# VH-VL binders against Protein cereblon (ohgt), part 4

Target 1, 230 residues: Protein cereblon (ohgt), of Drosophila ananassae (Fruit fly) (b3m1f2r157to386)
Amino acid sequence: LSRVPGVDYLEHILFPGEVLPFMIDGSLFDDEMPGLDGLIFGVGFPLMQPPEDNPHKLYGVTCQVYEKGESGRQLVFYKSRALQRIVINCDDIQGPPQYIARNPTSKCFSKVKILPEYFLPEPLKCVDMGSMSRFRDIPSMRDKYRRYQLSSTPWPADACQEYAYEEIVERARKKLEIHKIDTMPRCPIQLSFWLVRNLHLTEKMMRLTFLTDSVNTRLQLIGSTLKEES

## First folded at step 1 (VH-VL)

Design gB2 (framework fv_gevokizumab)
Fold by ESMFold2-Fast, scan of step 1:
Structure gB2 (fold): chain C 230 residues (1-230), chain A 126 residues (1-126), chain B 107 residues (1-107)
Amino acid sequence: as target 1 above (230 residues)
Amino acid sequence: QVQLQESGPGLVKPSQTLSLTCSFSGFSLSTSGVGVGWIRQPSGKGLEWLAHIYWDDDKSYNPSLKSRLTISKDTSKNQVSLKITSVTAADTAVYFCARETYELPTGYEVTYFDYWGQGTLVTVSS
Amino acid sequence: DIQMTQSTSSLSASVGDRVTITCRASQSISSYLSWYQQKPGKAVKLLIYAASSLQSGVPSRFSGSGSGTDYTLTISSLQQEDFATYFCQQSYSTPLTFGQGTKLEIK
C-alpha cells in the first residue's frame, strides 16, 4: 500500500537536499492520475515532543518532484527533493506568506513562510572559511595554512580550530566514506545541510541544526558534535 | 634587525632577460610563516605586485606577467631571485623585495609585507 | 582582479590635523587589507594589517577601520614626519593589488 506524505505525515525531520521517495496508487483516483512533474508541495513534521510542542507553529520543508517511474498504470513511483525550510500556517514570523499544496494529492493549500538561510559574509575570528575556501583547491596553499595553524599560533587550538572549515571536513572524513566526501559541496549553506544529512547526530542536535537560521551557527553546532565524538 | 637589499643590472636592453636578486638578513626562509615578494613601481605610478615565494617553496605570480616571471630561493645564501624575460620599456621601474608574513591573529588568517628593501631602479632602453 | 581605488591622489594638511585617507575595493575583501607609508629615499613601511591591526613600532596616532569594500586610515594628530604617500593593499586574492596612493602634503 502506497502512502503520500503530507504536512502531518512524516515522523522525522527532513533537511534540505534530502530525497523523499513516494508512491501513489492509481486506484485512489476515480479518473486519470494527475501529472505531478515539477510539483512543489509542503511536508511537515513534529519538531518537538509534547509538552514542548507548539500546536500553532508546525515546521517543515518544501519538496519538488523531479523524477517519475511507472509500474503498470496502478502504482507510480516519484522522487522529490527537499529544498527549503518552512513554517506552516503561522502568523508569528515576519515576511510575506506563500501558499503551497499540503501534499502531491491534496486540493488543500497551506499558508507557509520560507525560512531564510543567513550566512555572514564577513570573516569570523575562529570560523574564517573565506580564507580556507580561497586556498582549498590549491594543495600547497591549503597545506601551508594547515601547517602554520599547527606550528606557532599563540591561540588555544580548542576554540578556533574546532570551527575552522578544514577541521570540520577532516573530522567528517573520519566518520564518512571517501565517495561521500567527494560529493561535499563548497557553498557554506549547502555544506551545512550536507553535513547534517551525512552525519549521525543526536535528536537534540538535529532539532537545533534545523531550527537555526544562521548557517554559521549550524556549522558551529556540527563542529562541536564532531569534536566530542571523533 | 630585519634587512632586505635588492640588486640588479640598472640598464637592460629590450628583449633581454632581467635578473634581480634580493639579499636579506635577520630571518630565514626555512622558518614557517615567512616568504619574500617582489613589487615594482614605475616612475610616478603605483605599486604592482609581481610574485612571491614562501618557506615551503610555494610560489605565486601576477597572472598578467606569469609567462615572463620565474621566482626562486636559495635558503643557504639568504637570497630570493626574480627573472623577467623579454623586457620592454614598460618594465622600467623601481623593483622592491619585501618580507611577507603569514599569521593567524585571533584565528583570522592574514598576510602582509612587514619589511621592504630600498628598491633598485631598472631602466629598459636601447 | 580586485581593483583598489583611493579617492584622492593628494591631500593637504597641517601639523596637528586629523587626517583620513579612504580606500575602496571593487568587491568585498573581508578585511584582508594593509596600509603602507612611502617616503622619498626611505624603505616602504607597514602601518596597519588586517584592516585595523597596528604594526609593532608604529605610533598609536595611526588607526585603520572599515569592512567589506570600504576602508579608512586615520592619523589622529598629524606630525611633521607623517608627510608621505600612503597605499592600501588587498591580500584577499591573487594577484595582490594596491591602491594608486594618496600623497599627504604640507599646507
Scores: ipSAE 0.000, ipTM 0.405, lowest interface PAE 17.5, mean pLDDT 74

Design gB7 (framework fv_gevokizumab)
Fold by ESMFold2-Fast, scan of step 1:
Structure gB7 (fold): chain C 230 residues (1-230), chain A 127 residues (1-127), chain B 107 residues (1-107)
Amino acid sequence: as target 1 above (230 residues)
Amino acid sequence: QVQLQESGPGLVKPSQTLSLTCSFSGFSLSTSGVGVGWIRQPSGKGLEWLAHIYWDDDKSYNPSLKSRLTISKDTSKNQVSLKITSVTAADTAVYFCARDEVTLPYGSYEVTYFDYWGQGTLVTVSS
Amino acid sequence: DIQMTQSTSSLSASVGDRVTITCRASQSISSYLSWYQQKPGKAVKLLIYAASSLQSGVPSRFSGSGSGTDYTLTISSLQQEDFATYFCQQSYSTPLTFGQGTKLEIK
């Protein structure tokens, strides 16, 4: 059974015209943008899911980034609490901390429930992102994230995105002097290990994507509050 | 070309503070992704990492020694300094500084590898 | 802390030999491993990074391999200048840790 919320259940939405300001205006350069800590850039590779009994692990969400004249591409984010706070308009949203993202494949919205995914001293609330700076300074949290991401988990064959590979390499060559970008493999399993092993390059590529995009570039978060069953 | 050179007192008495300076050329700690670390080798075998400082002034310390270590940089002079308080005979070692690179723009506070090393400076702690 | 073990502290070899030096991590380090060469009176030299990537300027006779917890440095045909002490180092997590070293000696 596929369980996707209908349009009548949408409560909180990211409208097609709305863009996350921190991803387009260069504020990502500040060390005080702690919400970007722990994000992983993944174009066409599968999500590694944490154990169900650990609510402090990072959860993946899929983001689509569109540029004028470009085919949509899939970015995979390991969702952080800071990203949740950025997506939620704290001034206008009442009720539980939820957001809804459009699924471009089905051309419909899926309701996404925001879950606590890493250690914070307080429950998720609409607060200043500066409160997230403690997350960056906690070595145990960064070690847990890194160990999880560097596991030898097998990856699905459909994780190989040839067009995404060429796009990432082209962007890195033009804007970033990234050593070893040309060693990035195309095979799904090898690509997955390369992306995890080169997390610093992956995050740099993701940042380049947002920083080089026009202010008119659309960002859509794709996720589901329901686990789909075939 | 990249060069690093350590300087220190050579001899220091127990309980005193040891001060070391790393002077370098061929790169700048103003460059994003660059860091300098301190490694020591006690008389005998084995290398021990002590501390690291990054271009953005982020600092990392070996937890076993953190209470005694202070790392700092002077970007305008191309220098990185390390201070070790309350030294004992166990601190007798050759001290190296070395360059590494971290490529994350947000800072991962993790080193990749040490690509260039200084020649080392011997520090003896004795009365 | 991640402990790096080089079980062979000293290894005797002759010029022209194929030499293998091993390094084991106490936990998986996902190829975040570097190899260094140390000669008396010389600066420490990086040979291999990311387990298998050869540093520029290092002779092609040096190669690295391994994954998970077990890694090796291979010298395909030992030269006179290769008699030195070799160290492995993990950069997977802090504190950064080194193996105790393997000294290559003339047989």
Scores: ipSAE 0.000, ipTM 0.406, lowest interface PAE 19.4, mean pLDDT 57

Design gC1 (framework fv_gevokizumab)
Fold by ESMFold2-Fast, scan of step 1:
Structure gC1 (fold): chain C 230 residues (1-230), chain A 126 residues (1-126), chain B 107 residues (1-107)
Amino acid sequence: as target 1 above (230 residues)
Amino acid sequence: QVQLQESGPGLVKPSQTLSLTCSFSGFSLSTSGVGVGWIRQPSGKGLEWLAHIYWDDDKSYNPSLKSRLTISKDTSKNQVSLKITSVTAADTAVYFCARDYTYGSGTYELPYFDYWGQGTLVTVSS
Amino acid sequence: DIQMTQSTSSLSASVGDRVTITCRASQSISSYLSWYQQKPGKAVKLLIYAASSLQSGVPSRFSGSGSGTDYTLTISSLQQEDFATYFCQQSYSTPLTFGQGTKLEIK
């Protein structure tokens, strides 16, 4: 999904898997409100700093409407779920930015780039950390090499530990309520976002975990926070 | 502010390699998200997309011509070049370069062309 | 490959007319469609992107509509400067493909 109708701004950071409820005033439409069921739209976060090489880029997520309710004759309630991290080109956004709290009124399209989620099933050993240039000439590794060049994410100190993943999960279980643990996903990609959604993180840590394309790095940033507080 | 200008040989013999250069101003291919594409138009016919290249050196080619096409960029000179090998009379066309205002690679985002050059006529004849 | 078909290769119209140009894709392109204007001896000009979004600097008499496989460019009140060839283009899948073009001619 490279283009979404309009762009709305949100005052906080929203991670994939989070629910974003919103309401639309039906009086803004002449005949009838357009069907929004299944609609995918973009949400941008002014709190995220733009990349150094392009100050007009805006970080955000795509959201998809999955439930519609009637809260009154004029007001229609919707539930949407964040799906993917994106970068929005502010130069491609038509009209003034709209905050989700002011309801989407725009039918404009904006170009977006879907940000990838990289996951390595085994922890990297310190002696296995190689040269970035080694990946340059391998077609299957070219995307990883390019991401290393573009990534601003630091490597975590404990990346080489064999059981870091299991340790992070166990520490998280000690911080969370039992009913929340029952909803914990098994997929590491989904788990990394679920942990951010369910743990109280500082704004700085939320920005760092959002900006990384590496699921392993995101999990270990979260793990470092859990070690500090335990 | 954005301008693109094509340059080429004008006349090229069958079986030779055609080399085209697009020189531009008002933007840089060192800026993330920006690309340049090549499109051609034979006399009295429609437009045919050939190839494009992005700031991160991501490239896409028309599959029907891929074996004959090579696109490259020189970011320091604000130039994009296209080479077509083994030309025939069917390659006689006006060749355009255009800015692709797409963020990311062609794999994740599909381009549209917001500014075009004037075109350069290339005739393939013995 | 996605085939783009413009049902009419030429249309005759007079200044002041409402003109519609149609474009059909061989499969759904989810509004990944652009419209371009080409005048003899001049650079090709983007008019509409994402099926219905007007490019900055393009007069409001131009509008785009459609979804799925069927798309339309409308000129609400034709001006002398609008006599040109119009092309649609899909950006949904590579290779990028254009319609064959519709030439708008003076009646």
Scores: ipSAE 0.000, ipTM 0.404, lowest interface PAE 18.0, mean pLDDT 73

Design gC5 (framework fv_gevokizumab)
Fold by ESMFold2-Fast, scan of step 1:
Structure gC5 (fold): chain C 230 residues (1-230), chain A 124 residues (1-124), chain B 107 residues (1-107)
Amino acid sequence: as target 1 above (230 residues)
Amino acid sequence: QVQLQESGPGLVKPSQTLSLTCSFSGFSLSTSGVGVGWIRQPSGKGLEWLAHIYWDDDKSYNPSLKSRLTISKDTSKNQVSLKITSVTAADTAVYFCARGYDSSGYTLPIFDYWGQGTLVTVSS
Amino acid sequence: DIQMTQSTSSLSASVGDRVTITCRASQSISSYLSWYQQKPGKAVKLLIYAASSLQSGVPSRFSGSGSGTDYTLTISSLQQEDFATYFCQQSYSTPLTFGQGTKLEIK
């Protein structure tokens, strides 16, 4: 995928919650450029296939500057944090053909679509009795597993979703260092991005987890990576 | 303790296929996040990454050499192999294998343990 | 490809000196940078990862700093065993790339 003028590119996928540090050479910009603190900008990934086969659209994230480093020198350092997944429309780029990485105060903007995060029940993921047997090994789910296993009625959708969530959290605890576990978020949306940021995932899994709008699907994809070998 | 050891032919003729084997101990390629990579170094020059294989059999290759490279693993033997086809004098180098692990918790490997290297000379 | 430049190919120093080795990336690599030590006839050794994190077993006289495109390896008080070639490596984007190396030689 070719680079498009006016769009900043990262060679690696950046997920919501990740820090994107960048450096600006002050000599390349106008002396009167405004401050960058709180600036929100978009970053695209050429590694991602364009949505709906449109070569002028790119997947990316919005980033917000939250910290300014050393100043008063020609090189100035900034820290930004990724916030939301987006699709960048390269068909209608406004302003001069420059990149935010070279001039973050430029008037070069493109239209973006913010991608939603859905957290919906998916009961079919936990009706498999073979996979449910592993839940007996999770302390918080052991008693519930036993009760539902003995029941002659179908499991309620909410219980199945809760079990899938607890399974993934418990598997993640086994793979992560103690100090990282202490920072694990409780919100499923934040957890799905936190897990991607803190687990060793292949580039293929990073791409798949980025492209899904379903938090449940993203957690299940991560859960498949955490599978145990016995 | 983690140890890696390379083995190769020492001398190989131009146009032939170079086969290298990395034998390791102290870790398993069944462990999530772990992989093994190959890096080479021509005499008096810098390091060049060639290929990497992950625990889940995912593979990454240096684009400049991808058409000539094949990396594979044998988890039961604790071995990783690299094949380079159509070798030339430019492939003369010391070849290293190294355990890849991303210490930052992201996706690309950092090579925390290396083998001693094996010299391969491509000459008629 | 991201190009890693170590502008100094050879540096002479004496035991006890403070030594600084620099590495510049052709684009921002977000601190995805490692430093390696290579001695003749010995395995390559990881010293620093994530720009500033000291690898287990590495002496505390070694430290790393930097962000964006500019990174530095510092040896606070050079020891005899530190005469070696030092390489930086980015792990931000494939292909993984190394600097050309800085050989630290006795003065």
Scores: ipSAE 0.000, ipTM 0.396, lowest interface PAE 20.6, mean pLDDT 73

Design gP4 (from g0 with heavy chain D100E Y101G G103L S104P G105F S106G Y107E; framework fv_gevokizumab)
Fold by ESMFold2-Fast, scan of step 1:
Structure gP4 (fold): chain C 230 residues (1-230), chain A 122 residues (1-122), chain B 107 residues (1-107)
Amino acid sequence: as target 1 above (230 residues)
Amino acid sequence: QVQLQESGPGLVKPSQTLSLTCSFSGFSLSTSGVGVGWIRQPSGKGLEWLAHIYWDDDKSYNPSLKSRLTISKDTSKNQVSLKITSVTAADTAVYFCAREGYLPFGEYFDYWGQGTLVTVSS
Amino acid sequence: DIQMTQSTSSLSASVGDRVTITCRASQSISSYLSWYQQKPGKAVKLLIYAASSLQSGVPSRFSGSGSGTDYTLTISSLQQEDFATYFCQQSYSTPLTFGQGTKLEIK
């Protein structure tokens, strides 16, 4: 067996921050493998197949093993966490390549390009006045919303960014169970991936949110799915 | 429905005062956050903002022309007026009035009049 | 004063083309930017406000993007009625200033 089933390739998209548990049958090895704790490996997503002009690109994530479970019946449990978005076996992406193992049990390495997470200090686009009327009904934002509605000066760009983030957060809270809300991160990069992991998005939306390098764009895409009615 | 219409003298002699009136319907300058501005366009050239006035009588002028400009409103008549003193041939242009959109989204002009041509000539 | 520069004064295109018109501010204007369409002998029409917000009644083929100093108006599939002059305008500070305009002409 050259690979553990379901580890080299996943039929669903795995976002940074998600846990990927797996088991290894010790009977598959003549010798026990060196400890896998801290091992980084790559998994690809066939659901994100490139167009015909780039058929060799495969999108995926790096995963790092962080926990080993109790052994039983020659089965060893491991927990890994997705860390970074990558493109596997891609020569057309500019920047230095990295080499990572194809799976936890493989000595085969693939050339990958790590995809950056851009969070430029540019304000999120302000939603229109009709959209912002929702903030009037949120107690923590009602006074701020009222103050800017009555102001003779335009809304500051940073206020628009703050309102856009808080609207996304508040709408997500209404769709999530209370115990999950306690784990919601405040960092926009982590928040963007956390929201995708905890909201039930369509396959198309998951693909779009995975492909963007812009944290602001990812949050805006997620925000668009949280709008109620129509 | 929002409509704006400019009226002016058409022809003005150099050194005289140009008086323009904007008459509008479909909104009121008693409404908080609304304003009316004046923009001009010389033949074959770009747009130049001149002045605006808001519901609370807040006025702003293009600094390049401020000493020559006076903007006023008559809320009961739904009119905004602009006066330009000591006109020259450089003031020959089509003059537009336009409604300014609500302030939280910046100052933008959502409805425009069709414009009135003013020629400064002896 | 904030200077608005539309580097292309005239652009030729055909019906069905994807057209982009660019606008650059002399300093950051934090997305306080609007796009207008002017046809000969007709009133000026607002297309986009706050850099990316589509005005009610404007066709969805028009979109705005950009931030900081660089902004773009895009027409995804040009129609015959879209041949016009397009102006950007900043509202970050007074005096309000317009770009010099980009005239979209039939190829």
Scores: ipSAE 0.000, ipTM 0.385, lowest interface PAE 21.8, mean pLDDT 75

Design l0 (framework fv_levilimab)
Fold by ESMFold2-Fast, scan of step 1:
Structure l0 (fold): chain C 230 residues (1-230), chain A 120 residues (1-120), chain B 111 residues (1-111)
Amino acid sequence: as target 1 above (230 residues)
Amino acid sequence: QVQLVQSGGGLVQPGGSLRLSCAASGFTFSSYAMSWVRQAPGKGLEWVSGIYSGGSTHYGDSVKGRFTISRDNAKNTVYLQLNSLRAEDTAMYYCARDLYSSGWYYFDYWGQGTLVTVSS
Amino acid sequence: DIQLTQSPSSVSVSVGERVTIDCKSSQSVLYSSNNYLNWYQQKPGQAPQLLIYYASTRESGVPDRFSGSGSGTDFTLTISSLQAEDAAVYYCQQYYSTPLTFGQGTKLEIK
């Protein structure tokens, strides 16, 4: 029942004021309120490793997190089959990544470095920018064009090669209902998160796949699970 | 189940104002874009306005500068403020849910409609 | 703005007959193998109901007798075996660009 074919995780591409999806273990929550510093430093950020030779050319996001019911930017919860996704309201995309953490006993806001998984090396672009150019000059569609522009940015981070993608997709098709197959993203990064959402994985495997910084490793973990259960 | 329940219509004179409300239930309201579509008596459908899940607003050419769409996620409600009303704004106004939070629009659920009549 | 033109403006048919409604777009609404065109049914006194999206995909719960076809600028809605409850006005709608636009509607009457 995906209503956004091929782009279900477009919200992972962070723009000023955009919301970043984050999947976490329920043990990080106290009742229905998230613990401030536990969520920021616990688990579940899909971080890419910066290149050693040019850390300052990477995009980073500053996110401020508040307990539910406090004034300011809030955490938003989604339910996704077996797991809750947490969505963090972010202030802005900053040039260099910035990470500021505070002691969990502190009630102060923490700023975290969140690297969008969708900053891809040029050879593995998920979107043809030429086909999107018509939306550049339409004000209501400019955000969509900008998102695809960001997803096409060259990125030295690990990414799934075409051959690994096709093998995993073939295995996944055997486990998915036919109507779900039509909604599978073509972008390997978007596909990796879509598969975690739409396959019946254990909580441990969902956590491992979401915490993995490498798209290739996440897809291989999913593929191993499918192979084991096949 | 998904429901959209509308209120706030009525009879007003030209130049008057009205506020339409659409209360949503049965889905995570904050994750969906919402639109208003109107239909003049005996005429076809006209898209009036839309609001993305993130709050970005969009308007049809005939209502720009006069109408304002807004949402209250805590109340699961989308609003349409109608100002500087003209006789040509007389219509049944529908709220509708969009399947995509930002961008492409198709309307899978519609409210029952709210009649707005602008006459002297 | 993208203009949608429907034909015919009205049609009267008997139960069990096949009916086709055409929708022509002033611009192509094809993007990345998907046609951003919907079909809605509006019965008297009711709100519109989604029938078809992406030009040919039937919405859940819509009877098999309804089908959509076409690509680019020319689209057709077909009702293969008309039932009495199908008396309604049918609208095409594009969501390729804003402002979103609808066709003028086709009134389907049962004899």
Scores: ipSAE 0.000, ipTM 0.405, lowest interface PAE 19.7, mean pLDDT 63

Design l1 (from l0 with heavy chain H58Y G60A L99Y Y100V S101W S102G G103S W104Y Y105E; framework fv_levilimab)
Fold by ESMFold2-Fast, scan of step 1:
Structure l1 (fold): chain C 230 residues (1-230), chain A 120 residues (1-120), chain B 111 residues (1-111)
Amino acid sequence: as target 1 above (230 residues)
Amino acid sequence: QVQLVQSGGGLVQPGGSLRLSCAASGFTFSSYAMSWVRQAPGKGLEWVSGIYSGGSTYYADSVKGRFTISRDNAKNTVYLQLNSLRAEDTAMYYCARDYVWGSYEYFDYWGQGTLVTVSS
Amino acid sequence: DIQLTQSPSSVSVSVGERVTIDCKSSQSVLYSSNNYLNWYQQKPGQAPQLLIYYASTRESGVPDRFSGSGSGTDFTLTISSLQAEDAAVYYCQQYYSTPLTFGQGTKLEIK
């Protein structure tokens, strides 16, 4: 998608997989209610600092309508689900929204950029400066290698943070109710978003986990939170 | 009962700064957008700035880069920081509540106003 | 920017008379089924008060003698039977697009 038909604003961060319900009052339309089944729209979060210090650009998600229902007093209820993280360009404004949502705006469409999800199959291990280990076994270079070790920043092994995928899952089980555990995704990408949605994270941690393009980093941040006590 | 009580303001020389405050009560402040509207002596109303419930901000071109709107939902207060003040910024400044379901739909409640005078 | 032009700029009318104040926008403020135009009343020394929103809907507590009409670019505020307390400046305002803008105001004086 390069452009979405509508942009809403929320007071909190929505992660992929979250449900965003909204209502439309049918009495606001002279004509029959528009069909919204399958509609994809953008949702932005003003709580985050704009990319490149531009107030017209927002972090957000794409949401797709997947269900509709009727309520009394001509209210029509819709359910949508967040799909992908995006950056929304809000430079163009085209009138007020056609419907009442949680935080509607006058922006009717915006250009969007879909943010990538990078995942490495294995946790990051200590590989930095590993090539320097070749000097350890050369007698003429052993003194130089030891001087390098003593004068450098911490050894790679001392600097590494390693969170095994299974360790994070086990820590989460201690925090969550049994029925929640049964819904845990097996895909690491979806798991990283599922964990954020189902754990009580601070606002700072939610921002950090949303902003990273690295699934491994997101899981490590979550794992750190589960390891630390209040 | 909805109330908006303003404070701040006063006499300042050109280039000076002031911080205006608008304390809200009688409604769920965090659910509403808030705006600032000013009125120069004997002149009409001019919208200055607005802030959505989610924190997005908007400014009139005449104040962009000099004024900053902010809110503290824990204190039910909206602020307007006035920097680099000019003689033409002399006005009565009003805070106003926007409709809960949207931003900038209409201003149903207004504060009593805070006078800002910029003169050398 | 959307410019709002009010006419007349000033009017003097007797109690019991009908008054009309016009507001013309430089572009349409109609979106879907709603005209994004509001009317406010400001009495001397007081903050403005909302009278009409969505061009024709009276705010709670506003007397029936006040009515709004129009669509698109041409709007009218009508006071059907003027009372002494209605002496004020009246402003139209659009909330169709930022920056939000007001008309220059119409001063209503009572003879």
Scores: ipSAE 0.000, ipTM 0.414, lowest interface PAE 14.1, mean pLDDT 75

